# Designs tried in a protein design chat: miniprotein binders against q96jn8r1131to1294. Part 43

Target 1, 164 residues: q96jn8r1131to1294
Amino acid sequence: TLEFLENHGKNILLSNGNRTATRVASYNQGIVVINQPLVPQLLVQVRIDFLNRQWTSSLVLGVITCAPERLNFPASACALKRAAWLLRGRGVFHNGLKICEKFGPNLDTCPEGTILGLRLDSSGGLHLHVNGVDQGVAVPDVPQPCHALVDLYGQCEQVTIVNP

## First folded at step 16 (miniprotein)

Design tm6
Fold by OpenDDE base, fold request of step 17:
Structure tm6 (fold): chain B 164 residues (1-164), chain A 98 residues (1-98)
Amino acid sequence: as target 1 above (164 residues)
Amino acid sequence: DEKEEKIREIILRAMQLVRKGELEEALELIVEAIRLAVENKDKELLVTAIWLIAYIARRLGDPELLEKVLELAEEAYELTDDPDIKYYIERLEKALEE
C-alpha cells in the first residue's frame, strides 16, 4: 500500500490512512515522501486536492535517492543539495541545479484535481504522468532505489495518493 | 561565483543536447564541465556532471569511452564520497560487461 511516511515536513498533517497530506500552516515545511521505492513500471500518483492562489509557486514533485526515514527535511525541496531530482514549474533540477528548462506542463499552473504520476522505465528513466498521460522522460538514469517526493509548497495545500 | 555559473550553464546545455540526441557534442561539453568542476573543487556540480557523462557514455556504448568515464567516476567518488556516483560506477561496470 502506498502511503506517505511519518517522517515529513513540520507543517504537514497526514490523514486518510496517511494517503492524504495537508499543509496546515504557512507556505512551506510541506515535504512528504511516499513509503515504497519506485521500481520499474510502478506508477505512483498524487492528486492535487486544494490550491491557495495567493502564492505563485506550487508543488514540487520528484524523487530522492537517500533513505527517506532518516531525511532531515528543509523548509522546501529546493533546498535539497544532494540525492534529489525535482520537477518544479516546467524545470527539472538535480540537487538544486537546473538540468532542463522546459519539460511537461507547468506544475505551478496545474489546477485542483490534476493527477501527477511518477514512473521508472526499464532503463531507469523517470517519467512524469499528467492525468494519466505520459509526458516522457524527465530524468534519464535515476539512481535506484529512489522514493517519490512531494513538496506541498506555496499554492499546494493538500494532495492525496491515488491508485492508477 | 562566475566559474561555478559557467559549469552550471555547460551542464544545462549538455543536457539539452542529450535530449536532442546529439550525444557527441554533449560529451564534449560535459567533459569540460568536469574539468572545471575539478579545478574549482566543486563537488556538488561534479556529482551532476558524472551522472550525465555516465549516461552519455552508456548511450554511445563505446568500450574505450566507458573505461575512461569509469575512471573519471572512480576519481570523482574518491573526491565526493557520494553514493550516487557509486551507483553510476556500477552502471558503467555493467555496461562494460555487455
Scores: ipSAE 0.908, ipTM 0.955, lowest interface PAE 0.4, mean pLDDT 96
Fold by OpenDDE base, last read:
Structure tm6 (fold): chain B 164 residues (1-164), chain A 98 residues (1-98)
Amino acid sequence: as target 1 above (164 residues)
Amino acid sequence: DEKEEKIREIILRAMQLVRKGELEEALELIVEAIRLAVENKDKELLVTAIWLIAYIARRLGDPELLEKVLELAEEAYELTDDPDIKYYIERLEKALEE
């Protein structure tokens, strides 16, 4: 079953069998990683449960290619300089470098209840799904194995892993 | 740093071209980015550049190009010791076997 790993950001509390992550303090220190690696055709989805509108930025979604159980998480996913492919706002980033300016919907404006998904295709392309709709390939040729990462940042205070 | 910013810009532009299917032009840009990254000893940017050129090379499928990119990737791996580059080396090797 899909769960968030116990190795997570300092401000995260896990609940609901580690399927729900809640950031309980500040605006950062909210990184969580899903236990099972992404394999082709596996759709991993999280639902945005609660947003705090005092912030402008929202969650960051992506994958890491390093061992998640050994990862020392920085305050935000954007500080990762290796083994990180991230979606923030409408941008796509690799190790902090913007590689795409406009992709899919703006993650900063997704309302509560939005279901965000990640899936690798047979060619190694990382797809973003929004409410079940494939938005296309965000990142081609992502290294494998990789694990889905969610940074509960800014607005985003709670997410829950949901089954397809 | 102006050179670093230039590298970042080139990579971004190269990726835009890739998304448009303009792989040959993207290849030219990313080669420049790699050159600059090596010269400036920008290891982090080099990793990204290697990812993109490896992808482009595999899409184009030219064996000679694949060999050259493989060499670049191996050199980059020696410089960075980044496991992701090792992954792309393996991908390039597999492509050459086809």
Scores: ipSAE 0.909, ipTM 0.956, lowest interface PAE 0.4, mean pLDDT 96
Fold by OpenDDE base, fold request of step 17:
Structure tm6 (fold): chain B 164 residues (1-164), chain A 98 residues (1-98)
Amino acid sequence: as target 1 above (164 residues)
Amino acid sequence: DEKEEKIREIILRAMQLVRKGELEEALELIVEAIRLAVENKDKELLVTAIWLIAYIARRLGDPELLEKVLELAEEAYELTDDPDIKYYIERLEKALEE
């Protein structure tokens, strides 16, 4: 069963068997990591449950290639400088460095109910899925094993892991 | 730092070229990025550059290039001790066995 790990950002409250993450304070400190590493060709999905339009930025989605249970999370995923491959807005980032400016839809404008998915293909390419639609390879050749990461940042106050 | 910014820009452009399938041009850029990263002792940017060059090399499939990139990756691993680079070393080694 896919769950968010207990090792998470300070402002996160887990519920629903740790399948739902809610940021209960501020706009940051909302990083969560899914317990099981991505299995090639298996889709992992989260649904945006609630947005707060007080902020302009929204969730960050991606993967980490380090052991998540021992990781000390910064206030935001953008501060990760190692073992991090992230999607923010329309950008793709590796360890904080932008490696793609225009990829897929703008995560900052995804409405509530949007289902975002991550999938490793057989060659190690990390795919983004939006509402079941494969947006293509966001990052080629991602190191394995890797774990899906969600940063409930800014607008995004709650997400839930959903079955594909 | 201007040099750091240059490296960042090169990597970004190289990735754009990769997405367009212009691998040879991307290779030229990323080699420069690696050189600059080493000179600037920028371990973080070096890790990213090694990722991209390893990917490019594997896509191009040239054995001599793979050997050279493997050497670069090994040197980078010695400098950074980054597990991701170790991963790419293994990927390059497997590519050379094919």
Scores: ipSAE 0.903, ipTM 0.953, lowest interface PAE 0.5, mean pLDDT 96
Fold by OpenDDE base, last read:
Structure tm6 (fold): chain B 164 residues (1-164), chain A 98 residues (1-98)
Amino acid sequence: as target 1 above (164 residues)
Amino acid sequence: DEKEEKIREIILRAMQLVRKGELEEALELIVEAIRLAVENKDKELLVTAIWLIAYIARRLGDPELLEKVLELAEEAYELTDDPDIKYYIERLEKALEE
């Protein structure tokens, strides 16, 4: 079953069989990684449970291509300079470099209840799904294996892994 | 710095072209980015550039291009030791076998 790894950001509290991640302090240190690598053509989804409108930025969603159990997490996913493909706002980033300026909806404005999904297609393209709708390929030819990463940053204080 | 910013801009533009299907033009840009990244010893940007050029090369499917990009990737791997580049090398090798 899909769960968040015990190796997570310092402000994260896992619950619900490690399927729910809650940032219990501050606005950062909220990175979590899903235990199983993305299987091609299988959708992995998380639901935004709670938002704190005190902040402007919201969650970062993406994948890492390094071993997640050994990863030393920075305060935010945006600080990852290797093995990281991230969606923030409407941008797509690789190791901190913007590779796409306008992609999909603005993650900073997704309301509570939004279900965000990641899926590798048969060609290795990483797709973003929003409430079940395929937004297209965010990143072509992502290295495999890769693990889904969620950074509970700013507004986003809780997410839960949900099955399609 | 200015050089780094230029590389970043080129990569972004190249990716935009890729999304539009303008692969040949994207290729020209990304080659420039790689050149600048090597000159500036920017390993991080080099990794991204190698990813994109490898993708473009595979999409274009030209064997000669694939071989050249494979060489670039191998050189980049020697410089960066980045596992993702190793992945790209494997993808390029597989493409050459097809």
Scores: ipSAE 0.910, ipTM 0.956, lowest interface PAE 0.4, mean pLDDT 96
Fold by ESMFold2, fold request of step 17:
Structure tm6 (fold): chain B 164 residues (1-164), chain A 98 residues (1-98)
Amino acid sequence: as target 1 above (164 residues)
Amino acid sequence: DEKEEKIREIILRAMQLVRKGELEEALELIVEAIRLAVENKDKELLVTAIWLIAYIARRLGDPELLEKVLELAEEAYELTDDPDIKYYIERLEKALEE
């Protein structure tokens, strides 16, 4: 069963059988990780449940390629300098380095109800899905094993794991 | 700082070329980025550059290139101690055997 891992950002409260994550304070400390690595044919999906439009930036979505159970998470996913491939705003980043200026939609403008998905293809390419529509390969070859990561940053105050 | 920014821009441009399918031109850029990253002792940028050259080499499929990139990746692992480079080495070794 897909759940958010108990090791998470300090401002996260897990509920709904650990399938819902809520950021209950501030604008950061909101990193959550899915408890199973991505494998071929696994589509991990989260629904944006609640946004606070007071903030300008929103959630970050991606993968971490190191073991997440004991990792000491930084305040924001963008501070990860190893083992991190992230989609934020309009860009794609590896270990904080921008490797693509524009991929898929602007995550900062996705409304409540948006379903965001991550999966690996057979070549190790990381795909983004938005409301069931494959946006293509964000990163052509991601090290495995890797886990899906969501940073409930800024606007994003709640997400829920949903079934494909 | 100036050299670090140059390396960042080269990697971004190389990735843009990869997305357009211009693999030979991307290879020329990423080789330059690796040279600069080693000279500048920029271990973090070296990790990203090795990821990309390993991918380019596998796409091009030239055995001589794959062997040279494998040697680069092994040296980069010694410099960076980044476990993700072991994954890139594994992919390069598999490509040489298939």
Scores: ipSAE 0.835, ipTM 0.926, lowest interface PAE 0.8, mean pLDDT 93
Fold by OpenDDE base, last read:
Structure tm6 (fold): chain B 164 residues (1-164), chain A 98 residues (1-98)
Amino acid sequence: as target 1 above (164 residues)
Amino acid sequence: DEKEEKIREIILRAMQLVRKGELEEALELIVEAIRLAVENKDKELLVTAIWLIAYIARRLGDPELLEKVLELAEEAYELTDDPDIKYYIERLEKALEE
């Protein structure tokens, strides 16, 4: 079963069998990682539960290729300089470097209730899904195994892992 | 750093070309990025560049290109010791066996 690992950002409180992550303080320190690595062709999804719109930026979604249980999380996913492929706003980033400027919808403007998904295709391409709609390949040839990462940043204060 | 910014720009442009299917042009750009990254000792950018060139090479499927890129990846791995590069080495090796 999918759940968030106990190794998470300092401001995260897990609940609901570790399927719900809530950032309970500040605007950062909200990184969580899903326990199981992405299985090719299987969709992993999280729902945005609560937003605080006083902030500008929202959640970051992506994958890491390092061992998540041993990862020392920085204050934000944007600070990851190794083993990180991230979707932020409309951008795609690898280890902090922008590799795509306009991909999919703007994650900073996704409303509460939005369901975001990640899926590896048979070729190793990482797909973003938004409310069940495949937005295409965000990153081709992502190293495997990799784990889904969510950074509850800025606006995003709570997410829940949901089944397709 | 000016060189670093140049590398970043090249990689971004190369990826744009890849998305358009312009693999040959992307290859030319990413080779330059790798050269600059090595010269400037930008290990982080080197990892990204290796990812992209490995992908391009596999899509193009030319055995000689694959072998050359494999060599580049191996050199990059020696410089960075990044497990992701090791992953791409393995991918390139598999491609050469096909």
Scores: ipSAE 0.903, ipTM 0.953, lowest interface PAE 0.5, mean pLDDT 96
Fold by ESMFold2, fold request of step 17:
Order: sequence, then C-alpha cells, then structure tokens
Structure tm6 (fold): chain B 164 residues (1-164), chain A 98 residues (1-98)
Amino acid sequence: as target 1 above (164 residues)
Amino acid sequence: DEKEEKIREIILRAMQLVRKGELEEALELIVEAIRLAVENKDKELLVTAIWLIAYIARRLGDPELLEKVLELAEEAYELTDDPDIKYYIERLEKALEE
C-alpha cells in the first residue's frame, strides 16, 4: 500500500491510486514523498516513466528526516537546508552540502524504464538500488524515522511506485 | 565566504576518507571542520560535521572519544536546535552503554 503522500509539490498530479506522480508544468515544484517511513525490510522503488531530454538535469532521490504531511516544500529539493539527504546527479548531499562526489550512476543520464530503489540497512545506512542491483551505502547513518522523497525535476516528468 | 568554502571542502574530504576506511585521518579533519564551523557560526555545516564525527566515533569505539563527542553533540544541539542531532546523541549514548 505504498503511495505518494497527498502533500506534494504544486506542479504534481497524482494518479493510479496515488502511485504515479506526474509533473504537469514547468521544470520544478515536483517534490513527492512516500506515505510510509523506511524500515529495514522495506525497499521503496520508483520507475522513471517519462523524461523530457531538453533539460540537462533530472530527478533527485533521497530521504527527509522530518514529518512530511504538513511540510512546506520548496520549489526544488536542493533548497532543503534541514533534514534532507539527497542523491543528485552523481553526488550525495546533506542539507545542500555535497558529502560525496561520485556515488552510483549519474541520475541525470538514467533512461526511461530505470527502476530506482531506496532502503535502510540494519546499521541505518541508506542504500540505492538500480534495476534491482544494490549500489551500496550512499549515507552510512541516516536519522530515523526517515521518508523517501523524489523530486521530479527537469527531465523527469513521471515516476511510478513499483513492487520489488 | 572563504571560510565557509574551506569548511565544505574539509567535510567532503573527511567523508572521502571515511569511505576508504581511514577513520583516524577522517577524525582529524572533521575535528578541524567543527572548530571552524563553530568559530564562523555556521550552524548548517556544524550539523553535518556533528553527524560525521558521531559516526566516526561510534566506528572507532573508544569510550573516551565517545564521551568527548557526546559532549560536543550536546553543545551543537544547543546551538542549532536541530532534531537530527538528538538522534546522534542517542546513538552515542547507546554506544557508551556497550
């Protein structure tokens, strides 16, 4: 019963039982959050459904460590300055600060059909999965509870929650 | 500013060392980053630096280091009011009970 939360960016339209998020305007205002916190047994996966290649940058993927239900989202996830651990391009960012230069694939080049996953390990490490393959620990210890976030930014116009 | 950019570079380098398993060298860097962040009153960078030093201390497992880092995290919480630092404090306290 994973769904995108009703509180989301202004340019998002939810469909498919709130399992599909579409950015319907502009290049930003596309933040969505999964409606349940990550727990050790939970792998949250989204499929990239539609990309518009005229933009250079693409989706941002990560977690927030504050309650998302009434949070006022900024236009872009990169503007989050508290409680945010994000994968963007090749980098990993905490509260806007780059903490890893190269981790996993470049999200800006992932094609349509790519399935991106997030999970916590038993030590609180945040893992990225790409098409079912664990890319390792992006962040070694993330505060809990935390909530999976996708920013349908730039190229990324639609994602759908999928089962493992 | 110049000092903020320096702190950012130190934290990034410390994290690179952590990923390589060079925890003692990373500790030296992150201690310097914390000192500079406090001096410069850079609360946002301090939060990240505290996250990292707390992780390093728990990985090294030295009780004296854990106690020092716990005190540092408590002071950082007073400065930043960031709830995530409470989480780091709890993890440090649990590590000391072992």
Scores: ipSAE 0.845, ipTM 0.929, lowest interface PAE 0.8, mean pLDDT 93

Design tm6
Fold by OpenDDE base, fold request of step 17:
Structure tm6 (fold): chain B 164 residues (1-164), chain A 98 residues (1-98)
Amino acid sequence: as target 1 above (164 residues)
Amino acid sequence: DEKEEKIREIILRAMQLVRKGELEEALELIVEAIRLAVENKDKELLVTAIWLIAYIARRLGDPELLEKVLELAEEAYELTDDPDIKYYIERLEKALEE
């Protein structure tokens, strides 16, 4: 079953069989990683449960290509400079470098209840899904194996892994 | 650093071209980015550049290009020791076997 790993950001509290992550303090230190690597053609999804509109930025979604159990998490995913492919706002980033400026809907404006998904296609392209709609290839040729990462940042205070 | 900013800009433009399917023009840009990254000893940007050129080379499928990019990737791996580059080396090798 898909769960968040116990190795997570300092402000994260896991519940619901480790399928729900809640940031219980501050606005950062909220990185979580899903236990199983992405399997090609299989969709992995998380639902935004609660938002705090005090902040302007929201969650970051992406994948890491290093061993998640050995990863020391920075305060935010944006600080990762290695083995990280991230979606923030409408941008796509590799190791902190912007590789796309306008991709998909703005993650900072997604309301509660939004379901975000990641899927590797047969060619290794990483797709973003929003409420079941394929937004296209965010990153072509992502290294495998890779693990889905969610940074509960700013507005985003709780997410839950949901079945497709 | 001015060179770093230039490299970042080139990579972004190259990726835009890739998304448009303009692979040949993207290739020219990313080669320049790699050259600058090596000169500037920018290991982080080099990793990203190698990712993109490896993808472009595999999409184009030209064996001679694949060989050249493989050599570049191997050199970059020696410089960075980045596991992602190792992954792309393996992908390039497989492409050459097809």
Scores: ipSAE 0.909, ipTM 0.956, lowest interface PAE 0.4, mean pLDDT 96
Fold by ESMFold2, last read:
Structure tm6 (fold): chain B 164 residues (1-164), chain A 98 residues (1-98)
Amino acid sequence: as target 1 above (164 residues)
Amino acid sequence: DEKEEKIREIILRAMQLVRKGELEEALELIVEAIRLAVENKDKELLVTAIWLIAYIARRLGDPELLEKVLELAEEAYELTDDPDIKYYIERLEKALEE
């Protein structure tokens, strides 16, 4: 089954059979990773459960291409300088470098209840899904294996893994 | 760093061209970005640039280009020690076998 990995950001509390992640302090230290790599036909989906609109920025969504089980996570995913492909706001980033200015919706404005999904296509392209709608290829040719990552940053205080 | 900002801008522009399907124009830009990144010793930007040129080369499918990009990727791996470049090398090698 899909669960959040026990290795996670320091401000995360896992619940609901490790399918729900809550950031219980501050605005950062909220990185969580899905316990299985993305493979073709696997759609990983999370629902935004709770937002605190006093913060300006919200969650970051993406993948890491290195083994996550013993990785020492930084305070925020945007500080990852290796093995990271991230969607933030409307931008797409590789290792902190912006590689696309505008892809999909603005994650900083997604409301509570939004379901965000990640999958790989057969060519290694990373797709974003929003409420069941495929937004297309965010990143062509992502290295494999990779794991889905969510950073419960700023506004985002809780997400839950949901079935497709 | 103005040189670093230039390389970042070139990579972003090359990726915009890739999304439009303008692969030959994107190739010209990313080759320049790689040259500048090596000259400026920007190892992190080099990793991203190698990812993109490897993807462009596989999309174009020209064996001579694939061989040249494979050599670039092998040199970049020695400079950066980034495991993701090993993945790109493997993808380039498989493309040459086809």
Scores: ipSAE 0.866, ipTM 0.935, lowest interface PAE 0.7, mean pLDDT 93
Fold by ESMFold2, last read:
Structure tm6 (fold): chain B 164 residues (1-164), chain A 98 residues (1-98)
Amino acid sequence: as target 1 above (164 residues)
Amino acid sequence: DEKEEKIREIILRAMQLVRKGELEEALELIVEAIRLAVENKDKELLVTAIWLIAYIARRLGDPELLEKVLELAEEAYELTDDPDIKYYIERLEKALEE
């Protein structure tokens, strides 16, 4: 079953059979990773449950391409300098480098209830889904195996894994 | 850091060209980005640039280009020790077998 890994950011509390992640302090230390790699036909979806709009920035969504079980996560996903392909705000980033200025929605403005999905296509392209709608290829060829990552950053205080 | 900023902009522009399907122009840009990243010892930027040139080469499918990019990726792996470059090398080797 899809769950968030027990190895996660320091401010995360897992609940609901490890399918819900809540950031219980501060604005960072909120990285969570899905417990199995993305494979063909797997759509990983999370729903934004709670937002605190006092912050300007919100969650980061993406994948890591290294083994996540023992990785020491930084305070925010944006500090990952290896093995990280991230969607942040309107941009797509690889290891902190912007590789696309505008892709899909602005994550900083997604409201509570938004369902965000990630999947790999048969060519290794990483797709973003928003409320069930495929936004296209965010990254054309992502190394495999990779795991979906959510950073409950800033505005984002809770997400829940949901079935497609 | 003006040189680092230039490399970042070249990679971003090359990606824009790739998304538009303009692979030959993207190749010219990413070759320049790699040259600059090696000269400036920007290993993080080099990893991204190698990912992109490997993808472009596989899309173009030219065996001579694939062989040159494979050699470049092997050299970049020695410099960066990044396991993702090993993945790109494997993808290039597979493309050459076709």
Scores: ipSAE 0.857, ipTM 0.932, lowest interface PAE 0.7, mean pLDDT 93
Fold by ESMFold2, last read:
Structure tm6 (fold): chain B 164 residues (1-164), chain A 98 residues (1-98)
Amino acid sequence: as target 1 above (164 residues)
Amino acid sequence: DEKEEKIREIILRAMQLVRKGELEEALELIVEAIRLAVENKDKELLVTAIWLIAYIARRLGDPELLEKVLELAEEAYELTDDPDIKYYIERLEKALEE
């Protein structure tokens, strides 16, 4: 069963059997990680439940390639300097370096109810899904094992893991 | 840092070429980015550049290139101590066995 890992950002409250993450303070400290590594045939999906449009930036979505259970997460996922492949806005980032300017939709404008998904293909390519639609390969050949990560940043105050 | 910004621009351009399927041209750029990253001691940029050249080499499938890139990745691992480079090395070794 997919759940958010108990090791998470300091401003996160887990509920709904650890399938819902809520950022209960500030605009950051909202990193959560899915408890199982991505494997072929596994699609990890989260629904954006609540947004606060006061902020201009929104959630970050991606993977980490190191063991997540005892990591000390930074305030924001974009500060990760190792083992991180992230989608932010329209960009794709590796360890803070932009490697693609435009991929998929702009995450900063995704409305409440949007379902975002991540999976690996057989070649290790990381795919983004938006409302059930495969957007293609965001990053070819990410290291394995890796875990899906969501940073409830800025606008994003709550997400829930949903079945594909 | 002007040199760091140049390396970042080269890597971004190389990735754009990869996404368009222009792998030989991407290889030329990423080789330059690696040389500059080593000279400038940019460990973080080197990790990304090694990821990309390893991917390009495996897609091109040239055994001579794969051997050269494997040697380069092993040297980069010694410089960076980044576990993800071990993953890239393993993928390169697998490609050579085929």
Scores: ipSAE 0.859, ipTM 0.934, lowest interface PAE 0.7, mean pLDDT 93
Fold by ESMFold2, fold request of step 17:
Structure tm6 (fold): chain B 164 residues (1-164), chain A 98 residues (1-98)
Amino acid sequence: as target 1 above (164 residues)
Amino acid sequence: DEKEEKIREIILRAMQLVRKGELEEALELIVEAIRLAVENKDKELLVTAIWLIAYIARRLGDPELLEKVLELAEEAYELTDDPDIKYYIERLEKALEE
């Protein structure tokens, strides 16, 4: 089944059969990656379990296009300058460059209980799902293989992988 | 920094045009962004620009354009050593075979 990979940010504690990730310190060092690459029609979903409103920004969601098992993750996903396609706030970013100003909801305001999903379509388009609803193509063509990533940043202190 | 900011703005605008389906106009912008990124030695922005021009070329489907963009991507790979550009090259090569 889908699990978070053992290689993760320094402030992450994995639990619940490695399906739950908790950031146990600070505001960063919270990158986790799903243990299988995305393939067409595989929907990877996480539920936001716990938010700490002390922070302004919240989780980042997206994919990396390099093998995740032995990477040294930076403190924050926004520092990834290669192989990264990320949704942050209201924007879509490639290697730290904004390529779309508004796509889907503002991740910084998603409440506890929100279920966020990532899926590739058959053309390599990356889709965001929110509470079961496909938001459309965030990125029209992503290199494959790619791996779903969540950065439990700022407000976001816990997420759990859930079944579609 | 001023030139880097201009390149970022051009890429964002080109992507907006792509999302609207205005591919020929997007192509003009992204060609400019590529030239500026090479001139400014901004390898990070070049990678994104190559991704986008490769996508635009495959959507337009013109063999002459695909061949020109393949050459650009090969040059960008030599400059950047970014494995994702190798993927874009493979997608362009497949498009030319069809």
Scores: ipSAE 0.841, ipTM 0.928, lowest interface PAE 0.8, mean pLDDT 93

